# VH-VL binders against Rho GTPase-activating protein gacD (gacD): the designs that were tried, part 12

Target 1, 185 residues: Rho GTPase-activating protein gacD (gacD), of Dictyostelium discoideum (Social amoeba) (q54f80r185to369)
Amino acid sequence: APFSSATLSFINIFKIITALKKTNAIETEGLFRVNGNAESVRSLWLMLNNVQEAIPVDGNSSAHDLAGLLKLYLRESKFPLVPLELFTSPAVPATIDEARVFVEEKLPTENVRVLSYLIEYLEQVSLKSSINKMNPIGLGVCFAPNILRSVNTNPSNPQFQVHMTNIQSHCNFITLLIENRLKIF
Short names: E, the ipSAE of ESMFold2; O, the ipSAE of OpenDDE; V2, 0.75 times the mean of E and O plus 0.25 times the DockQ between their complexes.

## First folded at step 7 (VH-VL; framework fv_pritumumab)

Design s44 (from r2 with light chain Y94F; at its last look DockQ between E and O 0.04; V2 from the best seeds 0.00; counts 0 for: pae O 8.9 > 2, placed apart)
Fold by ESMFold2, look of step 9:
Structure s44 (fold): chain C 185 residues (1-185), chain A 122 residues (1-122), chain B 107 residues (1-107)
Amino acid sequence: as target 1 above (185 residues)
Amino acid sequence: EVQLLESGGDLVQPGGSLRLSCAASGFTFSDYAMSWVRQAPGKGLEWVSAISGSGDSTNYADSVKGRFTISRDNSQNTLYLQMNSLRVEDTAVYICARDTPYWEGLDYFDYWGQGTLVTVSS
Amino acid sequence: DIQMTQSPSSLSASVGDRVTITCRASQDISDYLAWFQQKPGKAPKSLIYAASSLQSKVPTQFSGSGSGTDFTLTISSLQPEDFATYYCQQYWSFPWTFGGGTKVEIK
């Protein structure tokens, strides 16, 4: 399927989020905003290719490295979690009703499963924003470029030609999902 | 340790051409977008151009679009800037800058080179 | 294009002074704001990203604050090595743009 995320594994998202939970990352200031060590993130990503092994959380793992791993995994998927091509027919959802329709009618079922699980964790992070300083808007800014991607673009490409209105609408969409998860999913 | 070393700056006449190089070491070059930033003598910083880690996507400031071409050779860990139709206004120190890893979504410059001077005068 | 307005353009201060530099964006850039230090004849040095996050090995007298359109760099107690020019930069959207700089000089 042209918009399927068949290469994006729920099990891998589960493994990464489990590691984040085991390290109590939710209490880390700047989680997902502060960069991890790039070589450490790459090493963890290579371990992810072995589905049999859990991600090591021996207390030496940086929460920022695990946060980087989640973003890298979403970025490197051949098919994005939310393909931008699905927005050309309807605009980027801006209301709870529009987002619910999008999830129900446009996004493939396996993508919805992964997205729902991811957004649930981001909601939990945002509920601890007094400690970690990451509210839904901040998380939306951090995650939009990795969740919302064109099927036809190179994962290594920064958002060089994204118009600023598109950036705002993409961040707002992720923010909307985090703030209204139970009403949308 | 991250190192960025620019070369190729020279004195040229208006309408001339130069090719700048930036040798990178101490990191996985292809993981990072790269930029050229310039600083005219006694002036502030101006972003010139950027290229993605793979080299597939580029962007340019309006002031140089159509005249400058950014490129990279990931096998040689080298960033390039081909500058054509040079103008007096292009006189500056040209500095190579490394963006953050592409998956972080925050494209600020975390490492800078010393720069190479380009002077355009009659 | 997002205009970055930095003030003051220069200031004079003594060692130990608290220094405040401001940067205003022409539109909301969330926290996509970086601060750089540059000494004459030297490469810029990254100080702060995401408006308030210190780069590795940056001394703790530097701090950043703000979001949206208004941002502040603070040097809590100016050291002799802190006399330099400081720039802000937005990385919200292309083209990436810089403030005009603030030269911090010894009084």
Scores: ipSAE 0.389, ipTM 0.721, lowest interface PAE 2.8, mean pLDDT 86
Fold by ESMFold2-Fast, scan of step 7:
Structure s44 (fold): chain C 185 residues (1-185), chain A 122 residues (1-122), chain B 107 residues (1-107)
Amino acid sequence: as target 1 above (185 residues)
Amino acid sequence: EVQLLESGGDLVQPGGSLRLSCAASGFTFSDYAMSWVRQAPGKGLEWVSAISGSGDSTNYADSVKGRFTISRDNSQNTLYLQMNSLRVEDTAVYICARDTPYWEGLDYFDYWGQGTLVTVSS
Amino acid sequence: DIQMTQSPSSLSASVGDRVTITCRASQDISDYLAWFQQKPGKAPKSLIYAASSLQSKVPTQFSGSGSGTDFTLTISSLQPEDFATYYCQQYWSFPWTFGGGTKVEIK
């Protein structure tokens, strides 16, 4: 797109997380780690981009498919939620203060809104780790390649590259946001 | 149903070349990273090479780096492995494996082909 | 490279037996471990990913456990179709590496 800021639909993130909440996904073991059905996830993603209505949810809806939808939606955003180009001298924030400064001074306002809402949900997921077995470290691994990428990179490359380059700092950054949400946002 | 069919295996002399193909069906090919894994007769599994769903990123085992090239044609749902400067120790069944969809972040193999035998012998 | 060590290299068992196979990584791989079953002359079949998650349609006698460096595959009640070679694989970092395999043979 020609606009620098028309990168993410908060309403679509809201719809997906609302669907996850309706399925009580937070109590699902391996949420975000266990894969959904890829064809179902793709079908949901196509529906989401073409329809304004809420995601249909019933007792047979898969929490894992909705979790996959959230990850796919983030990955396929025209501009990534956190563009790697915003890190000066390729330094990823590693402390609470560095992350707060990044969010306050570097990340665009709409991206902060989306990221804040997403991290709030991931924190809620991590607080139920006794049931769902997902801690902040595990969530950081699941989300970092879908949130952090270069604007000029094909969406499939960031995930492949995480294993290739062992980009631990990206995973640690997402974990830091989850563990310290109230001090950063 | 997911199906992966390898072809191109043959008997070749050391220093020779072969191109392997893996025809995929039953899923959206471009959503999946793909790998080649080999197994020498009576031996275990060895990962050879991987390619991202878009085809823009590749990786190789050190033993084949500089000699083998992985590529894909998403319009034809086909994965390739170009093997050059073949050595006796490259003798193996070469198996096409489907990795996870690019948004899942787990990169494990969920489906495997039947394999195609490559024999490098003088 | 991450080295994957499986033990035992082979074992003999009877139908109904509980079988355990271990896999050790040379460094921390979190839960990025998969298990595969291979029957003679056939391609591998995926059983488990993320150390403990069963692949679709895999029988419930199979289970995986562990994290970090030590992992276990358990077959709670061995069936005739379970006599095969089992492999672990780490997918934490390239190059992806497999264990040497454990052959489960009929007693």
Scores: ipSAE 0.541, ipTM 0.778, lowest interface PAE 1.6, mean pLDDT 87
Fold by OpenDDE, look of step 9:
Structure s44 (fold): chain C 185 residues (1-185), chain A 122 residues (1-122), chain B 107 residues (1-107)
Amino acid sequence: as target 1 above (185 residues)
Amino acid sequence: EVQLLESGGDLVQPGGSLRLSCAASGFTFSDYAMSWVRQAPGKGLEWVSAISGSGDSTNYADSVKGRFTISRDNSQNTLYLQMNSLRVEDTAVYICARDTPYWEGLDYFDYWGQGTLVTVSS
Amino acid sequence: DIQMTQSPSSLSASVGDRVTITCRASQDISDYLAWFQQKPGKAPKSLIYAASSLQSKVPTQFSGSGSGTDFTLTISSLQPEDFATYYCQQYWSFPWTFGGGTKVEIK
């Protein structure tokens, strides 16, 4: 794999989103949908993992590169932001109430913190959909595979569960969070 | 600040019973799986038992299976180890350790308590 | 059960020395290995997780490497506070097992 796994960190998420904010990425058409430059994203990845300071925003990295970094970070984290194993069934929450209960009772506090922060930014992105063309549905499609993952990376660990996944339901869940952030978090 | 404080260690005779406690603070206790690890005097570390954040899943070393029971009270932020049918070889410092913070499963240890000494002797 | 063979059991070194500790698993455990430090009369301290990919807040002189069956903990420049016993541990499958430990003593 081109990228080594790392622990999910609120600080790193914060750094990435801060860089996105500083570059006014929110007004970029196709943000999170359009892929960044692979080499640039790799460079940013290395910087993120080796530097404690904020990500430099000196104009060398495009909004799409930073966006790519965020998705990559979520995907390559050792543990997923939302482990599928925390769901009581293979089905993910489909209502505001179910989502609220999940966030309050199932998701670890640190994960809730990161998720809440991330969803807040995505909500802000969606509010600029007239410019960036990224509505909550589009953002759900972009982020669901990166946020919702199984921890089952160890076939020898009986604690890991195999879940039957529905990609559409995952996307809907993220969309639900974005559209109803204040009611869920 | 994360803190783990073990208690309950004592001198007991073989065949006796003892209950250890680990009081946790500084974090959302129920979010983390927990483990007991023991260390005999002058010896290395030995994993004893683990329990998921919710308490729904438990695991035991073969050396203690059937004799020890791990449990937790999330409302009290306390981890327990009920030890029955104690043997001389169970003599050790028993340490509670915090496991993964990312899910209710079990993974690596990131914080350790200071331990409590259990001595089993005739 | 997965056996963890740690080498050496003990070593003598001086401040500033490069120290290498090896841990071998009886089967492939991918990178599901952690390193711990323990000083006499103290609780263990977590150093490195997942071989080398995940690290706690540790001094920069510590580094981990390896995957599969062979793993290494390296202290690039031994500091006075680094004299302790080090343990590797696999968390690939239950029961979790530790290496026998490596005591790093003052030469």
Scores: ipSAE 0.013, ipTM 0.564, lowest interface PAE 8.9, mean pLDDT 87
ESMFold2 (binder alone), look of step 9: mean pLDDT 90; pTM 0.898

Design s45 (from r2 with light chain Y94L)
Fold by ESMFold2-Fast, scan of step 7:
Structure s45 (fold): chain C 185 residues (1-185), chain A 122 residues (1-122), chain B 107 residues (1-107)
Amino acid sequence: as target 1 above (185 residues)
Amino acid sequence: EVQLLESGGDLVQPGGSLRLSCAASGFTFSDYAMSWVRQAPGKGLEWVSAISGSGDSTNYADSVKGRFTISRDNSQNTLYLQMNSLRVEDTAVYICARDTPYWEGLDYFDYWGQGTLVTVSS
Amino acid sequence: DIQMTQSPSSLSASVGDRVTITCRASQDISDYLAWFQQKPGKAPKSLIYAASSLQSKVPTQFSGSGSGTDFTLTISSLQPEDFATYYCQQYWSLPWTFGGGTKVEIK
């Protein structure tokens, strides 16, 4: 399927989320909003590409660095997890029914698998918002640019000319998935 | 330690040209989008131009479109602003600012240089 | 373009006072708002991003709040080194725009 995120993408997302769970990152204030150390995140990303073993974590591992790694890995994936080309007339799903149809009919099965697993973790994060201060809206802001991209853009190019409405609709889409995971997937 | 050091500001006559430089150190330069922001004497801040980490995408304030060109040399860790057809109203301190790493999902300035003064007068 | 309105334009306060500065966006910017401190003759220093997140090494007397169109910067106990002009900035949509600034003078 065109625009698919291959099985290797799932394995790496699984490794990163497993490392986040091992560090109890879910109870870290500002998880995914507070930036990790960029050099440390880059080092973790290079390590991830070279080894098959689990990401090493110990009592000194930074939850913010692992959170940054998850975002970097999504951003740098050869094909984006949700290609913008799959939306028609830049129509981003805005309702549960629209999102369900998109997942069932437009998104490749491998991408659905990865997205479902990722959204499940983000839902778990949002359920601890009293501790970590991250609600579904905040997580939508942090993840939308890393999940939704055009297949023809360099991952390091920010969306400088994005109209306000497009940024908001992308963030709202991720928020919708987090809040309604069981009704969509 | 993150450092941004601007240079190139000078006194120039209307219609003249200047090239500003911002030397970056202490971080992986190519991971960050960069901007130029200016401040006229006694006035507030005005965003001028931005460039992506790769250098493939640029944007400009309407007031400088067609006259200014932002560019970067990632091998030299340097940001540039080529200013042509300068006007009296371009008189300002020009400051380079570092955006966040491109994967963090937010685009804000976390570090600023000290600025370099550009004076356009006859 | 998104217009950013700050109030007040200036204020005077004593050391130890609680100071609040407000910033209003002309349209919804979610939490894409940053606050900067600028001392006379110096470049701005970043204080807060995402409306409420403190930048590294920023003192705990600073806090930010708000979402949508209304935002507040609070200095819980004003110190002598907090004499400065404070600016808000939206980074929701280009062109990025700044508030007019609030000058905080120690009485």
Scores: ipSAE 0.543, ipTM 0.771, lowest interface PAE 1.7, mean pLDDT 87

Design s49 (from r2 with heavy chain S52D G53S N59Y)
Fold by ESMFold2-Fast, scan of step 7:
Structure s49 (fold): chain C 185 residues (1-185), chain A 122 residues (1-122), chain B 107 residues (1-107)
Amino acid sequence: as target 1 above (185 residues)
Amino acid sequence: EVQLLESGGDLVQPGGSLRLSCAASGFTFSDYAMSWVRQAPGKGLEWVSAIDSSGDSTYYADSVKGRFTISRDNSQNTLYLQMNSLRVEDTAVYICARDTPYWEGLDYFDYWGQGTLVTVSS
Amino acid sequence: DIQMTQSPSSLSASVGDRVTITCRASQDISDYLAWFQQKPGKAPKSLIYAASSLQSKVPTQFSGSGSGTDFTLTISSLQPEDFATYYCQQYWSYPWTFGGGTKVEIK
């Protein structure tokens, strides 16, 4: 992918979520579940890297394209928002207490800030599920692969293979964060 | 317009090897995860293998794990399936399918190729 | 593995009929369900994803519904070109699994 070396920044996450809020994306059915236009998402990605100011939004802006941009930005970060290598014992946090300990003791402070801001928006999306049809479980599936990644892409590494077998627990972890944000962050 | 064209299907003896190719055009191939799906004569669809957009992550059905290897060449817009230790029960039409863009996850198949027939017989 | 059960395995219908095909998952898959059409000697064609969303250029006589474990594909007014085999597929978790197919035949 031409964007594989991009580095995650709070400012870009802030810009993308601000654009989503400006388009009232929260009331869009299937937000994050319905795919945007891949070519349009790539165009937005190029724009994001070249412009210091806010992402321009108007009546022609697609909520699905901006949703795709958020997922693409998380995916293309050189360092994943939540490196899988931080899950050692337990393998993946499954309870509120385990998740709180992970956030407090294992995850770097800058990553906590980005994750907290992202989860806050996803919680807001889930609270409008009667309109947008997205619940915490659905959001967990959409975001887990983009948030939780290995820094080691070698499939022969035993640690990498162990993490890959736990894909459902990754989705459950993101769901847990959305459902219990105030108790964890 | 999206097109997927498979090639490489042939008659091969049990224990033999074969390499299938799928040539993609009409879209940015490197943005999409890809899969191989097979259909035995008169039978239903069976997912065989998937590969992510970069080629770093691969997934296999238990029936082919250790025998088949999925790979891709993004510079040539081509998907491959290397099949080793072929068995009579591997006889099927092998179809390549386009999954979702890599940031959307491996979601659903939206475009399918026409398929290429592999017959394993003595 | 998530098992997908389709019902019926075959049905006979006439042009203009309303046809319903059901698909049941062995566990909750939310709305991560797709429907495909396959005509004899041809590759599958994608019809529906996310249980109810039509793929581009798919005729409006096709609709999907359901969530959790029970799903239906409806063809509101069967056309001559709709005689085919239909498959459901879950994409909630690996391995991706398909239903056994439902053959829609001329009565």
Scores: ipSAE 0.405, ipTM 0.679, lowest interface PAE 2.5, mean pLDDT 86

Design s5 (from r2 with heavy chain S30D)
Fold by ESMFold2-Fast, scan of step 7:
Structure s5 (fold): chain C 185 residues (1-185), chain A 122 residues (1-122), chain B 107 residues (1-107)
Amino acid sequence: as target 1 above (185 residues)
Amino acid sequence: EVQLLESGGDLVQPGGSLRLSCAASGFTFDDYAMSWVRQAPGKGLEWVSAISGSGDSTNYADSVKGRFTISRDNSQNTLYLQMNSLRVEDTAVYICARDTPYWEGLDYFDYWGQGTLVTVSS
Amino acid sequence: DIQMTQSPSSLSASVGDRVTITCRASQDISDYLAWFQQKPGKAPKSLIYAASSLQSKVPTQFSGSGSGTDFTLTISSLQPEDFATYYCQQYWSYPWTFGGGTKVEIK
């Protein structure tokens, strides 16, 4: 892969989301659903890994490229934001109470901090769905594979063999977090 | 700038073997899952096989499982399809297709090659 | 396997006409639907993904709509270069499956 795994950090998530806010990405139709330019995302990734204080943004900056950068950064983290190994049978939290317990008792403190900040932004995106056409279900689809991963899989491997019910439960979990952020975090 | 160029199509007898290649250029090859899709003369499209960007994960249509093997050489930017135990019904144009980058969470085709014709006949 | 039923199998139209093509999935596929255009003797060209998102450089006369099981491709004002066969494809689950195609012919 041209991108090496990187340790997930709050500061990098903060930089990317700050850049998205500066471009008014929240009013962009298909935000996170429409692909960015992969070469541009790659350039942004290299800049982020080489110690810029802030991602420079101007009138020509693409919200879709910054959206792609956020997804790539989450995907390439050495330790997934939400490791699948932290779930117990039946596995994925499906209720507000189950999600709250998971966040309070199972997820490491730094991961909670990053996840909370990310979900807050995704909630703000969903509140502008009349403009951007992205609702919590759509955002769950875009983010679940990048957030929920096994530590035992290569980030570039899709789970071709995973049963569709499992994929739906992962997407539903992210949707649940977006819809009920204040009750969970 | 993105190009996918297939090669290796030929006339083969039933039961024979053939290896197809797809040379990719203009993008970072290992960021993308890749697929083979075929089209029999005068018929519609049929997905054949897919491989992840790293090459560690593969999937196949039931009609080709156990007979075809998809692989890739990321150092050469090349996708392969090894076809064994070929049948008359495998006669088709075989087309290389690029899936979306692995971090986008979508897996649809955005670029297609021109295709290479495989004819299985006595 | 998810079965994709495309209708009509063919239609005749004139330049300037509004053309609609429908695609039905045998089960809920959310918005995991793509549309492709194929001209005789050429490779397919991607038009739409995620049911309604236009691919880069695709003309605005093309639009897609639908969710769940029922999807529509619309060509708002048919141009001479739009006479082709159109295919839908679901990418909700493997095996990926295509509709049977709709041939758009000149009247």
Scores: ipSAE 0.513, ipTM 0.788, lowest interface PAE 2.2, mean pLDDT 87

Design s51 (from r2 with heavy chain A33Y A50S N59Y)
Fold by ESMFold2-Fast, scan of step 7:
Structure s51 (fold): chain C 185 residues (1-185), chain A 122 residues (1-122), chain B 107 residues (1-107)
Amino acid sequence: as target 1 above (185 residues)
Amino acid sequence: EVQLLESGGDLVQPGGSLRLSCAASGFTFSDYYMSWVRQAPGKGLEWVSSISGSGDSTYYADSVKGRFTISRDNSQNTLYLQMNSLRVEDTAVYICARDTPYWEGLDYFDYWGQGTLVTVSS
Amino acid sequence: DIQMTQSPSSLSASVGDRVTITCRASQDISDYLAWFQQKPGKAPKSLIYAASSLQSKVPTQFSGSGSGTDFTLTISSLQPEDFATYYCQQYWSYPWTFGGGTKVEIK
């Protein structure tokens, strides 16, 4: 729980993605699928909270560690990027029009800013799938549990349980956002 | 059906070399990370090495770094482990294991072979 | 390296018994924990991944729970085919590490 008090911020997402871009992470096979070194990721997390401008990167920086940091930051932030409580049904948006309405009318503006920036990067990753082997479906699986979370941490809560029975729709939603970013955002 | 068949285990003197093979069938081999895990007689499981689907990324346990080389031939659906400078403590059944495919986003071993015995003895 | 401590190292049980096996990671591994079953002379068989997700075709008597550092494998009603050695494995980071195993023996 040393990360549980962290607040999701655009600045931190920007710092992490900038570091990934500087290391040319998009050409790394299994990016976001292959786990980084847990101790290295935790060191990066501690540094992220103490760095004012940018995460230092050099020729020895691990793309997998930086990718792990991004997923960890999304997962451990106190408030989720996309709270499951914002959906009116157990199934999340399944069409471009439903996703556009959700982003325009339901998701808070700061969360839209973070989500759109993140999805833009994931789209860039998917465009290099011939090299990195990560397509929109694979990225959906890697990111859905980290992006789509309940603000209620009690597993016995009926709303939490209802959403957990539809985990495949969560993966499909992130895939939809990646494949149709320009039509949704 | 998914099948993993190991071969190449033998009796070797300390300092010797041995090459293990794992023939894979029933799935698109190049989509999967593959690993070698060993089990010394009467002991538990120990991870040895992993290789990415393309073969470009490899990972090794500290105990085998510099001595063992993992490789694959995707055209023949075969995983290899080249073992050099063998030590008595390398004596084990060496088991081929398949990690989940890249689009599942979860790295755990979902299928295992039966293993091949390597004995390093004077 | 992440150390996995598994308890107990062995236990004796009868058909129909509830069996619990615990696994403790030396650091937080979230839910990146798998459980395997190995019968004498046979290859390991995957049972559970992501701490609590049952593998296809694995009987519902098996369940997993836990997150962070403490994990449990439960067999709600032991069957004759369940006498085996069980291992936990973390897949949070390389090197992959396994628990020492728990041998479930006939009482």
Scores: ipSAE 0.000, ipTM 0.447, lowest interface PAE 16.8, mean pLDDT 83

